# VH-VL binders against Cytochrome c oxidase assembly factor 8 (COA8): the designs that were tried, part 132

Target 1, 167 residues: Cytochrome c oxidase assembly factor 8 (COA8), of Homo sapiens (Human) (q96il0)
Amino acid sequence: APERGAERRDTAPSGVSRFCPPRKSCHDWIGPPDKYSNLRPVHFYIPENESPLEQKLRKLRQETQEWNQQFWANQNLTFSKEKEEFIHSRLKTKGLGLRTESGQKATLNAEEMADFYKEFLSKNFQKHMYYNRDWYKRNFAITFFMGKVALERIWNKLKQKQKKRSN
Short names: E, the ipSAE of ESMFold2; O, the ipSAE of OpenDDE; V2, 0.75 times the mean of E and O plus 0.25 times the DockQ between their complexes.

## First folded at step 14 (VH-VL)

Design mf7 (from md104 with light chain S98E; framework fv_ebronucimab; at its last look DockQ between E and O 0.43; V2 from the best seeds 0.00; counts 0 for: pae E 2.3 > 2)
Fold by OpenDDE, look of step 14:
Structure mf7 (fold): chain C 167 residues (1-167), chain A 124 residues (1-124), chain B 111 residues (1-111)
Amino acid sequence: as target 1 above (167 residues)
Amino acid sequence: EVQLVESGGGLVQPGRSLRLSCAASGFTFSSYAMNWVRQAPGKGLEWVSGISGSGGRTSYADSVQGRFTISRDNGKNSLYLQMNSLRAEDTALYFCAKESPFDYLWGTYAFDIWGQGTMVTVSS
Amino acid sequence: QSELTQPRSVSGSPGQSVTISCTGSSSNIGKGYDVHWYQQHPGKAPKLLISGNSNRPSGVPDRFSGSKSGNTASLTISGLQAEDEADYYCQSYDSRLEGYVFGTGTDVTVL
């Protein structure tokens, strides 16, 4: 029985963005694009008096960011791998070497690459549908919690004004 | 099936180091924050440490701050706890615990999946 | 260590209702952080019983209910059954500790 080689799912290493904002920062920081996902990570500021709602919002945003980073890191790796395999396969079928006479990496023409893109999109269509669905769900939730936090902040400001008037 | 399996526990002398591991399966490991919770024999639960899904954020209980280090390898679906300068008070069953998905209505983070624990005994 | 305060033990007869309190402070429950409840049978890992003060995960019987008021959360077990004999722990977040905090635990005995 041929040992079904466990396809090592090349999961993108979860690149913890090593970007550390300055300790004295009182605002969110945007890091450079991640090398795998190409997404710019946001380092969320944690206020000293963070409310439970603000914490929930921050955690949701962080989780959503991590989810997006992982999705696109994996998608980009898959895309790069499949693209390379496609190019190699097509060159081989044409009897062409992997390198040109000039020593450059042999490439396919735009038409041949268009076929790859169509096939790749078709193959990953369902995956993208689920991603989009979850993306909307997460962003709606974020917006909802942003509203709650805004209301809380307004209420707290009003209470502080009342207390200052009574003293 | 969603599962967490702890390992690396054992008998150690005070001042020594030990590394615990937790192997995760049945879920997207990198998408969830992970925690260590311990329970001393005949005692209650004590939160020890937590780490975000990406590993970019870590937190520790005061009792272990500066001695313990939580880490994760998302490629291996593994959580770790490096325990240094172990004390008798660190004797406990150590559980790996997964945080629940964010509740989009209520925004709750509970520990929905637990391992069976690995026993750490610190004794002279 | 800032622990949430629970009664050490609660007992009831089969079919009765029992309530377990979990009292925190202004840095945890009183600040508005959610309370979660766990059931732990002897020699077993804790199991999530109630999430977010009152949400019951799938597979948890409806006889378990959670509530929160001020700095106190409560777990009520209605129609107590022999299988409910276990330790129960509340859990929340504490802003001073910047971490999770558990209750002292309550031993529920079915008489």
Scores: ipSAE 0.534, ipTM 0.797, lowest interface PAE 1.1, mean pLDDT 89
Fold by ESMFold2, look of step 14:
Structure mf7 (fold): chain C 167 residues (1-167), chain A 124 residues (1-124), chain B 111 residues (1-111)
Amino acid sequence: as target 1 above (167 residues)
Amino acid sequence: EVQLVESGGGLVQPGRSLRLSCAASGFTFSSYAMNWVRQAPGKGLEWVSGISGSGGRTSYADSVQGRFTISRDNGKNSLYLQMNSLRAEDTALYFCAKESPFDYLWGTYAFDIWGQGTMVTVSS
Amino acid sequence: QSELTQPRSVSGSPGQSVTISCTGSSSNIGKGYDVHWYQQHPGKAPKLLISGNSNRPSGVPDRFSGSKSGNTASLTISGLQAEDEADYYCQSYDSRLEGYVFGTGTDVTVL
C-alpha cells in the first residue's frame, strides 16, 4: 500500500486522463492540460443526428487536436533529451561530474544554456516552419467549415420556424 | 515516390491469428488516416477498419469488430492489422489505403493511395 | 459488407456513353455524405477516379464525370475506350455503421 511519491502529478501515466465529461452534454468541453503535450483536449459534442457537414468539421477538429498534441509531446520529449545531452557534454568538457557533492544533478548557468537554446531553435527551425504553415491551413479550414455549419443550422432553424407558422 | 506495401498474409487455419503490416513511404505518414480494405476472391471491395493519423481513434466493420485490431507506429511509418479468431469468410486480398489530403473547400476525404494487397487464406 | 447498390455489369461500344448508378440509404448517400469512385483493372489495386461526388483527381481523363442527386450517385464514362474496361466501385460514409461502405461493384465491358 505505499505511496510511490508525495506528489501524484509527477507519477501519473502518460496519456491517461482523469477528466470525465458530463454523461450528456450539448456543448464541447475543454479538459485539463495533457501531462506530456501541455495542451487542453477538447471533448467534442456529438449530436444524435449529426449532419455530414458537422461530421466533417468534427473530424477535422479532432484530427487537428491530435496532430497538435502529437507535435508538442514529441517536441517536449526532444527538448528534454537534447537539454540533458547538452548539459552532460558541457560538464564533461569542463571536467565536472554529472552530480554535485549533494547528489543533485549538476546544471549550467543561464549564459552557458543560451548556446543550447540557440542550437535547439536552429535544429528545429524547418520543422517549426512546416508546423506553422500547417497550423494556418488547418485553422483556415476549421473557421471556414464552422461558418458553413453555422449557416446550415440557421437555415434549418428558419425552415423549421416557417413550417410551424404555416400550420 | 508515394508507396504502400502490405505484408504478413498467408495460409492459416480457422481460429488462428495473423498480423498484417503496411509500410508507407513518400509522404508524411502521421498526417493521414489509414484504412484496411479487403476483397474476397471474385468479390467486391469491403471496408475493414480505419485509424486516425495519431492512432487515437479507430473504427471497424461489424464483421470484424472484436476480432481485428488496427494500429499504427508513426515512428516506423507502419500500419498494422491484428486478425484474431480468423474464419473462412476472412479469406481475401487485404489492401491498405491512405486517406486523401483534406480538401479545404469541400472537406473531402477519399482513399487516394492504395497498396497492391497481401493475400490471407483461411482454410483447414 | 457492401451496402451501396450498383448494377452488376454495363457494356457499351467504343465512343458510347455509359452510366453506372450507385444507390444508398438514408444513413449514407441519402443523408448527404460524399460519394467517391474507384476504378480497378484485373489484378490491380483500386485507383481513385472521382472524389467528392464530381471532382476528378489530376490525371483522370475528362470523359469521366460524377454526379449525385438524392439517394443516388452516378458515374458517367463518355467516349468509352478499351482501357476503360474494369470494375468500378462507389464509396461513401455510413452514420449507422460509423464507417465506410463500398458499392457492390460494376463490371464495365467494352464491346
Scores: ipSAE 0.483, ipTM 0.778, lowest interface PAE 2.3, mean pLDDT 84
ESMFold2 (binder alone), look of step 14: mean pLDDT 92; pTM 0.948

Design mf8 (from md104 with light chain Y33W; framework fv_ebronucimab; at its last look DockQ between E and O 0.28; V2 from the best seeds 0.00; counts 0 for: pae E 2.8 > 2)
Fold by ESMFold2, look of step 14:
Structure mf8 (fold): chain C 167 residues (1-167), chain A 124 residues (1-124), chain B 111 residues (1-111)
Amino acid sequence: as target 1 above (167 residues)
Amino acid sequence: EVQLVESGGGLVQPGRSLRLSCAASGFTFSSYAMNWVRQAPGKGLEWVSGISGSGGRTSYADSVQGRFTISRDNGKNSLYLQMNSLRAEDTALYFCAKESPFDYLWGTYAFDIWGQGTMVTVSS
Amino acid sequence: QSELTQPRSVSGSPGQSVTISCTGSSSNIGKGWDVHWYQQHPGKAPKLLISGNSNRPSGVPDRFSGSKSGNTASLTISGLQAEDEADYYCQSYDSRLSGYVFGTGTDVTVL
C-alpha cells in the first residue's frame, strides 16, 4: 500500500507492550511477549543487498531467538514430564493406580515429592549453567557485531556522499 | 571430549535411498549449526548440506537439492542425512561437521569439529 | 562450478616457507566473506587450521598464518616440518549459491 511503512515507521512506538507492525517495514520490530515463554519475539527485516556482516548478524540473532524461546518453552514441559514420570514410577512401585477414586490424578505426599524436587534441581542445575554461559556468549557477540554493522553503514554512507560530490 | 560419529554408510544401487546418522557428544548440540561434507575417492571436499542449531533453517548444495534432506533431533544429539535417488557421483566419504560459535572478534562460522566419516558407495 | 581455485601442489624443504593461494569470485571471497583453512592428512578427517582469514585456533603452531586481499586468500607455512605434509583446503561462503564452497585442494610435499 502507498501510505504503508513510511507513516508507521516514523511513529513506531518504543514504550508500549502491544504492537501492530505495519504490513511492510524497513526495520526490525519487537512483538508482544510470547504466551508460553514470556519472551518478546523480534520480527527481522532483510535489507536489500545485504552485506556479509549484516547476514552473519541476522543469522546469529535469528538462531539466538529460536534457541532462547525453545529453551524456556522446554523448561515447563521437561518439569511437567519428569514430575509425572516420577509420580507414575513411585505409584507403580507402591502398587497404586494413576487415578484416585474420584478420577483425579493421583499424586505423592510431600515427603515423597521432596525427593523429586531435589533430584530435578540437581539434574537441571548443569543445564542452566550451560544456558547462562551460552546466553552471555551469544548476546556479547550480537552487541559487538551490531556495532560493526553500524560502522560499516556509516562508512558506506560516507562513500555515497563522496560519490555524489564527485559526480 | 567432543566427538562426532557417523554411521549408516554402505553399498547401494543407483536410484535407491540411504540414511546417514551422526551422533554428537561432549558439547551442547542444540547450540550449533551442523553440516555434511563429502569427499569422493581421491577428490577434494564438497559441502553438501547445513542445518541451524534449532533445526528451523536448512540449506543444500545445488548438486543434492531436492534429493537429500538434512534433519536433526536435539533430544537425541543426532544429525541425519536422508539421501534419495542416489547416483554414482554421490559415492563419497561423508563427514558431519560442527560449526564454531559466532564470536564478537572474528565472526567466524568455520567447521571446528569433524567426524571420521562414513563411506557411501553407489554402484550397480 | 562451485569451487575456489587452489594450486594442485606445492613443495618445500624443511625450514622453508610455502604459500598456498585460494582464489574466489565477487560472490564469495570478493564480496567480503571470510576464508577458513583445513589440513587433512591421508586417511584422516580435516582439521581446522585457520578461521576468519587469519585466526589460529588453540593448538595450531605459530608457523601457520593466513591473509586475505581482494578475491584471494593465502595460507603460509613458515619453517616447514615433515608433519605438515598433507592436503590443504580453503573454504568460504557464496552469496549466489547461498551455501559454503571449498577450494580444489593443495597437496603440500616436504622434500
Scores: ipSAE 0.371, ipTM 0.697, lowest interface PAE 2.8, mean pLDDT 83
Fold by OpenDDE, look of step 14:
Structure mf8 (fold): chain C 167 residues (1-167), chain A 124 residues (1-124), chain B 111 residues (1-111)
Amino acid sequence: as target 1 above (167 residues)
Amino acid sequence: EVQLVESGGGLVQPGRSLRLSCAASGFTFSSYAMNWVRQAPGKGLEWVSGISGSGGRTSYADSVQGRFTISRDNGKNSLYLQMNSLRAEDTALYFCAKESPFDYLWGTYAFDIWGQGTMVTVSS
Amino acid sequence: QSELTQPRSVSGSPGQSVTISCTGSSSNIGKGWDVHWYQQHPGKAPKLLISGNSNRPSGVPDRFSGSKSGNTASLTISGLQAEDEADYYCQSYDSRLSGYVFGTGTDVTVL
């Protein structure tokens, strides 16, 4: 029985952006685009007196960011792989080599590549639908918690003003 | 099935080092923060360390700060705890614990999945 | 170590209700951090019972309920059963420690 080679699911290495903001920064930092996802990571500032709601919001945003990074890193890897396979397959069918006489990588024309894109989009349609659904769910939650944090901050400011008037 | 399996525990002398491992399966490992929790024999639970899903943020209990290092390899679905300068007080069953998904209604983070633990004994 | 304070032991007869308290401080429960509850049987890993003060995960019986007021959280076990004999731990977050904290644990005995 031929050992079915475990298809190493080339999971994109979760590229932890090694971007470390300065320790003394009191602000969120935006890093360079990730090499796999092409998304710019945000390094969230943690205030010394972070409230439970602020922490929840920060964690939700961080989790959502990581989710997006992973999704697009994997999607881009899959796309690149399938694109290369498609090109190789079509060149082979045409009896063309992978390299031109000039030594350049052989490419397909725009029409042939259009077929690839249509097929790829069709194949991944359901995946994108689920992504969009979850994206909306997460962003609605983020917005909701942003509102809660805003209200909390307003309330705390009002309490501080009252205490200053009473002293 | 969602599972965490700890390994690397054993008997060590004070001042020595030990590295614990936790193998995760059945979920997207990189999407969740992971924690180490220990339990000394006949004692309660003590949080030891935590690491974010990406590994970019780490936290430690005061009892282990400067001695222990938490890390993860998301490509291997593995969590690690490097324990240096071990003390008798570090003798415990060490659990790997996964944080729950964010509850979109309540925004809660509990430890929803636990391993069976690996025993670390520090004795002269 | 800023541990959450629990009673050492609680006992009840089958069918009775028992309540376990978890008392914190202004840096944890009193600050508004959520409280989670875990059940641990002898020689087993802890199991999540209550998340976020009162949310019950799937598969946890409805006889388990959680509440929080001020600096104190409570776990109530209604209709106590023999299988409920275990150690119970509350857990929260402490702002001063910048980390998670557990309760001292409560041994629940079914008489």
Scores: ipSAE 0.671, ipTM 0.864, lowest interface PAE 0.8, mean pLDDT 90
ESMFold2 (binder alone), look of step 14: mean pLDDT 91; pTM 0.944

Design mf9 (from md104 with heavy chain G50D; framework fv_ebronucimab; at its last look DockQ between E and O 0.35; V2 from the best seeds 0.55)
Fold by ESMFold2, look of step 14:
Structure mf9 (fold): chain C 167 residues (1-167), chain A 124 residues (1-124), chain B 111 residues (1-111)
Amino acid sequence: as target 1 above (167 residues)
Amino acid sequence: EVQLVESGGGLVQPGRSLRLSCAASGFTFSSYAMNWVRQAPGKGLEWVSDISGSGGRTSYADSVQGRFTISRDNGKNSLYLQMNSLRAEDTALYFCAKESPFDYLWGTYAFDIWGQGTMVTVSS
Amino acid sequence: QSELTQPRSVSGSPGQSVTISCTGSSSNIGKGYDVHWYQQHPGKAPKLLISGNSNRPSGVPDRFSGSKSGNTASLTISGLQAEDEADYYCQSYDSRLSGYVFGTGTDVTVL
């Protein structure tokens, strides 16, 4: 089965993916990084004999992936936008243009950029705390339903063994 | 107040198209899957289509597959149903419905909030 | 086309208990999918009454109860009141259709 939810990164183009899922995959698989979130989506397999409980687990995992991708896509856009605005504002304060004499994009030194990073982290503290809380709630629920599915599968195997012995 | 308000219904000829809208308010729209359910005059409820919270997953009843397209704009808190190649049997009151929050113990979903419906009549 | 069968109508006097059946198949209720119940008064939108076979949402009177066994779900209204006169629909998921299915609907009449 493919690895799920990993922060592993593929060197494929960051903004555009030409990846095509296998036509008849029998397993979950991990796709290329999403353009906006930089997370690799899990493409969930739906087996022919999926039980209602297995469907509940799959739906919960799909919804959690969707929620996680939306959060990080929004954070990545916000980070990029605020970083450029910070640089632009500081360059204007110093009386500098947006480009150097050579036409290169003007930027700030590491010490100046550290101010941005501190401000960004402080501003987003509460938002990340709520994200972590919701992540734990979802992870607990996923684990709980994985346990329920595992018990269901064990019970089904025991019923099959009981029927075979009685025949 | 949590509300769903449908609009865009009307009288159309067979083969034509119509676009329904559903305006949501009072809840975090992007967190919930949404559904269209229809009811022909004097008849029962028939599920039409659903869409996930992000809009990335959709499903359709066999009777509308290939003709109807469900979509959403989470920035505008709006759900849509594009209905193409309309037929007389599509005549119905169309409801939008919100799925309930996921029950982390039992995994239960249901349609907990419904709009008032918008009437679509397909007739020559 | 509905795949869940309900009686067309049921009647009772105030204070009486009535039960509405909802019978499915091995691809829906019989497979183990949840059953939900909705109440619809004439000219009004449906209202969620029971979710997950037996759970009452906030604001639904405790005289409404639900159960499920095998291919059949049941909605029971104990202590029938005049305002309970309405149409009632069950709903489940069907794995063969890969979608939701509603029952045929039951008209509850209160004398």
Scores: ipSAE 0.563, ipTM 0.823, lowest interface PAE 1.7, mean pLDDT 84
Fold by OpenDDE, look of step 14:
Structure mf9 (fold): chain C 167 residues (1-167), chain A 124 residues (1-124), chain B 111 residues (1-111)
Amino acid sequence: as target 1 above (167 residues)
Amino acid sequence: EVQLVESGGGLVQPGRSLRLSCAASGFTFSSYAMNWVRQAPGKGLEWVSDISGSGGRTSYADSVQGRFTISRDNGKNSLYLQMNSLRAEDTALYFCAKESPFDYLWGTYAFDIWGQGTMVTVSS
Amino acid sequence: QSELTQPRSVSGSPGQSVTISCTGSSSNIGKGYDVHWYQQHPGKAPKLLISGNSNRPSGVPDRFSGSKSGNTASLTISGLQAEDEADYYCQSYDSRLSGYVFGTGTDVTVL
């Protein structure tokens, strides 16, 4: 029985850019685009008096960001790999070399590449559907917690005003 | 199957260093914050350190601050704890613990997966 | 290190209900941070029992329930069984420590 070589799923190195904002920063920082996902990471500020709800919101946003970074890093890697394989296979079928006479990397025409994109999208359609579903779920949750935090902040401000009037 | 496996424990003298490792499998490692929790023999649980999924944020208990360093290699699905200047009071079973995904209903974070632990003994 | 306070031991007969308290402060439970509960059998790793004060993960029996009021969280074990003999730990977050905190632990014995 041929040992089915465990396809090493080339998982993109989850090298989320260790963007470290300055220690004295009192706000969220946006880093440069990640080299794998092409998404810009956000470094979330932690206030000294962070409420439990604010903490939950921050953690949810962080988790969602990491989820998105991982998804797109893997998707971009898969896309690049499959694109290269497609180009090589088509060039081979045409009896063309991988390099032109000028030494440039041989490319396919726009029509041939359109077929690749169509096939790639079709193949990954279900994956994108699940991503979209989860994306909406996460963003709805974030919005919900943003609302809760906003209400909490309003309530705390009102309480502080009442205490100042009673003194 | 979701699994955490700790390694690197052993007997060390006070003042020495030790590095613990935790190998993760069965889940997207980079998507979750990871923790170290220790338990001294016959004692309760003590939180030691955490690290965010990306590794960009770390926290430490006061008892280990400045001596221990938590890190991760998401490409290897591995969590680490570098322990320097070890003391007798650091003697414990060290657990690797994964934070649960965000509960969209309850908004909760707990340690949903634990390793079996690796024993660290600091003795002269 | 500020710990959440639990009774050292709780005992009950099979079929009885037992309650374990977890008392915190204004910097943890009283501030509104969630409380989680863990079960630990001898020589085993802790297992998540209750998440977020009262949420029961899949595979946890319905005889386990959690509640929180003020600075105190409670774990109730109804219909106590021999297999419930274990150590139980509450866990929360403390804003002063900027970290997670565990309870002192409770040994539950089935008589």
Scores: ipSAE 0.656, ipTM 0.861, lowest interface PAE 0.8, mean pLDDT 90
ESMFold2 (binder alone), look of step 14: mean pLDDT 92; pTM 0.947

Design nf1 (from nc3 with light chain Y95W; framework fv_ebronucimab; at its last look DockQ between E and O 0.58; V2 from the best seeds 0.71)
Fold by OpenDDE, look of step 14:
Structure nf1 (fold): chain C 167 residues (1-167), chain A 122 residues (1-122), chain B 111 residues (1-111)
Amino acid sequence: as target 1 above (167 residues)
Amino acid sequence: EVQLVESGGGLVQPGRSLRLSCAASGFTFEDYAMNWVRQAPGKGLEWVSGISWNSGDISYADSVQGRFTISRDNGKNSLYLQMNSLRAEDTALYFCAKDSRFFLGQGHFDVWGQGTMVTVSS
Amino acid sequence: QSELTQPRSVSGSPGQSVTISCTGSSSNIGAGYDVHWYQQHPGKAPKLLISGNSERPSGVPDRFSGSKSGNTASLTISGLQAEDEADYYCQSYDWSLSGWVFGTGTDVTVL
């Protein structure tokens, strides 16, 4: 009896990108595209003298990145699954097998696939609207804190210049 | 020590208003979303409302939408729930719950208060 | 339904393993949102038991494990102890509600 290989259901691991930037890097690093989300993760540099505002900004960016990664990973998995189900259903309705006579995976034509894409987008429209809303909220907050950090850095530079002039 | 302490519960008549407060300590309050969760006597947990770290995102359960208002004062490390038009079905122990994240929907509730009892009875 | 579905009660003898299921929908668990688990003893506040489907916070015994597949999450308690007698709640986020959803709760009894 052939051991039916347990299809390891690829649960999207909460995969901390195993990409480790070089220890001596003083810059943010962009990793390769994640296999599930297809988004390139950013590894944020942590300065030795990180200010509380810089830290908060970094944390907001990190959380937002994780949120994006999770959303798109799940969306892509859902898309792939529903696409496969759609193809199988349509092939079955046509009385076609899952494989062609040449042994290739049977596919649907572009017109039939267009119907799938239209339906998928329609079905997920509200989800994408909420995503976009939340994306703007998060990025607005990040942008605001980027401004604060920029101002703090300017102020600190001015203070340092004043101290150097007084000595 | 990380702590949440609810207050403001009590006995009220239907149609009346009540304001709950939650005092937070032991963590950077402004870095976390906050939530209210209630539990009716002998019933399960029901999420009531959530507010993001900067109050930019607020959400409510359908059961309380239009009647309850969540707010926060980050300077006072305090969360509030203004409850208007109270109903008998609002009778519950109300918990303050800290989110593990800045925004709603991504984290988990890692700290809970002991709750404050709200009883709505004629 | 605005709630995740859990069995009302689960019972086991000391040392046994029990599993609590949590079934959601395409707008919460099925949408890929994480499932969290809480333990609540009588007269106490809920305590975080499992976060992010399977992560155990510090101080949570290793006999507690979480998993997720499709629209269903599971909490397994291995080596059931008397102290594990409590109510257990799953939680997830629902994008369609823009809010958190709890499970109906499961009463775990140690026989």
Scores: ipSAE 0.827, ipTM 0.930, lowest interface PAE 0.6, mean pLDDT 92
Fold by ESMFold2, look of step 14:
Structure nf1 (fold): chain C 167 residues (1-167), chain A 122 residues (1-122), chain B 111 residues (1-111)
Amino acid sequence: as target 1 above (167 residues)
Amino acid sequence: EVQLVESGGGLVQPGRSLRLSCAASGFTFEDYAMNWVRQAPGKGLEWVSGISWNSGDISYADSVQGRFTISRDNGKNSLYLQMNSLRAEDTALYFCAKDSRFFLGQGHFDVWGQGTMVTVSS
Amino acid sequence: QSELTQPRSVSGSPGQSVTISCTGSSSNIGAGYDVHWYQQHPGKAPKLLISGNSERPSGVPDRFSGSKSGNTASLTISGLQAEDEADYYCQSYDWSLSGWVFGTGTDVTVL
């Protein structure tokens, strides 16, 4: 059976992927960048004989992907909103309009925009520190289970080599 | 049936300790974060503490930080809250709540117990 | 301590619609975290009513709906019924507290 993403349409407003891979794929798929998060989702394959360890690993990876997608979707929206507000505020301070005389959206030069980037980084520093902490906690658990699954697969291969020699 | 059953509440004097337990059944306990939520008489809900599926991520409300310790035993399908240095303001009905996720911060509380009453009074 | 702001009470007659607001801050709802809603009848445990801003769990009537915009979420009860008389709480995550926050609660009275 394919991943839920191959057969479903997400209705959540906060940036779930709309990509649907081929139904009969036997491999994980990496989809196009999500509209909101700009992250490429992984669509997980579920084999018929998935072990309990493999299932736990897949569920941990799925949850972490959803968490990461939501965080960056929210951050990208905040970045875009605050960037436009900064540009608007600085243009107003200079007595300039939001549009050029040609009708194009007015902007600021690179030196002027550097103030925005510094302010955004400063405002979000603690939030990103907490995100990084949580990211490491999730990824240590995932890495641990990746190791357990890898050992399980090696052990199964060795047992099957031993069976063939006995037969 | 999915159930959460709290126990260990009672009447205690200020400065004393209590240990709450929550027995889980009907779901794979080790795949979910768990939370404690309390409700003082006539008041609203207050989140107290949460613990991830593997105990690797633990968080507390500021009001209980340093006094309460959340823990879990996945082998016994049980969640615990050790409450030390109890104060009158800790008087509340304490609920055990199942998170929908492995880790804290994204899920919701889809299963609740009926609560165990803790009264801190002289 | 930290709370999401809800009206203390709302009331309506059977068949009317009522809306409960839930206002947070830039560290919770305003940071884009989902809002969840719980219903609590007198003397009973809370029950999940709405998750993920607008998703209804199995068994929750279609007359309950939720939405979120900016720092504010809303729960709407369309076609108010007698059994809807209860307390309602919103909930969101707060990154600055590394924890969950609940709303102040709203007492819905059916007249």
Scores: ipSAE 0.688, ipTM 0.869, lowest interface PAE 1.1, mean pLDDT 87
ESMFold2 (binder alone), look of step 14: mean pLDDT 94; pTM 0.960

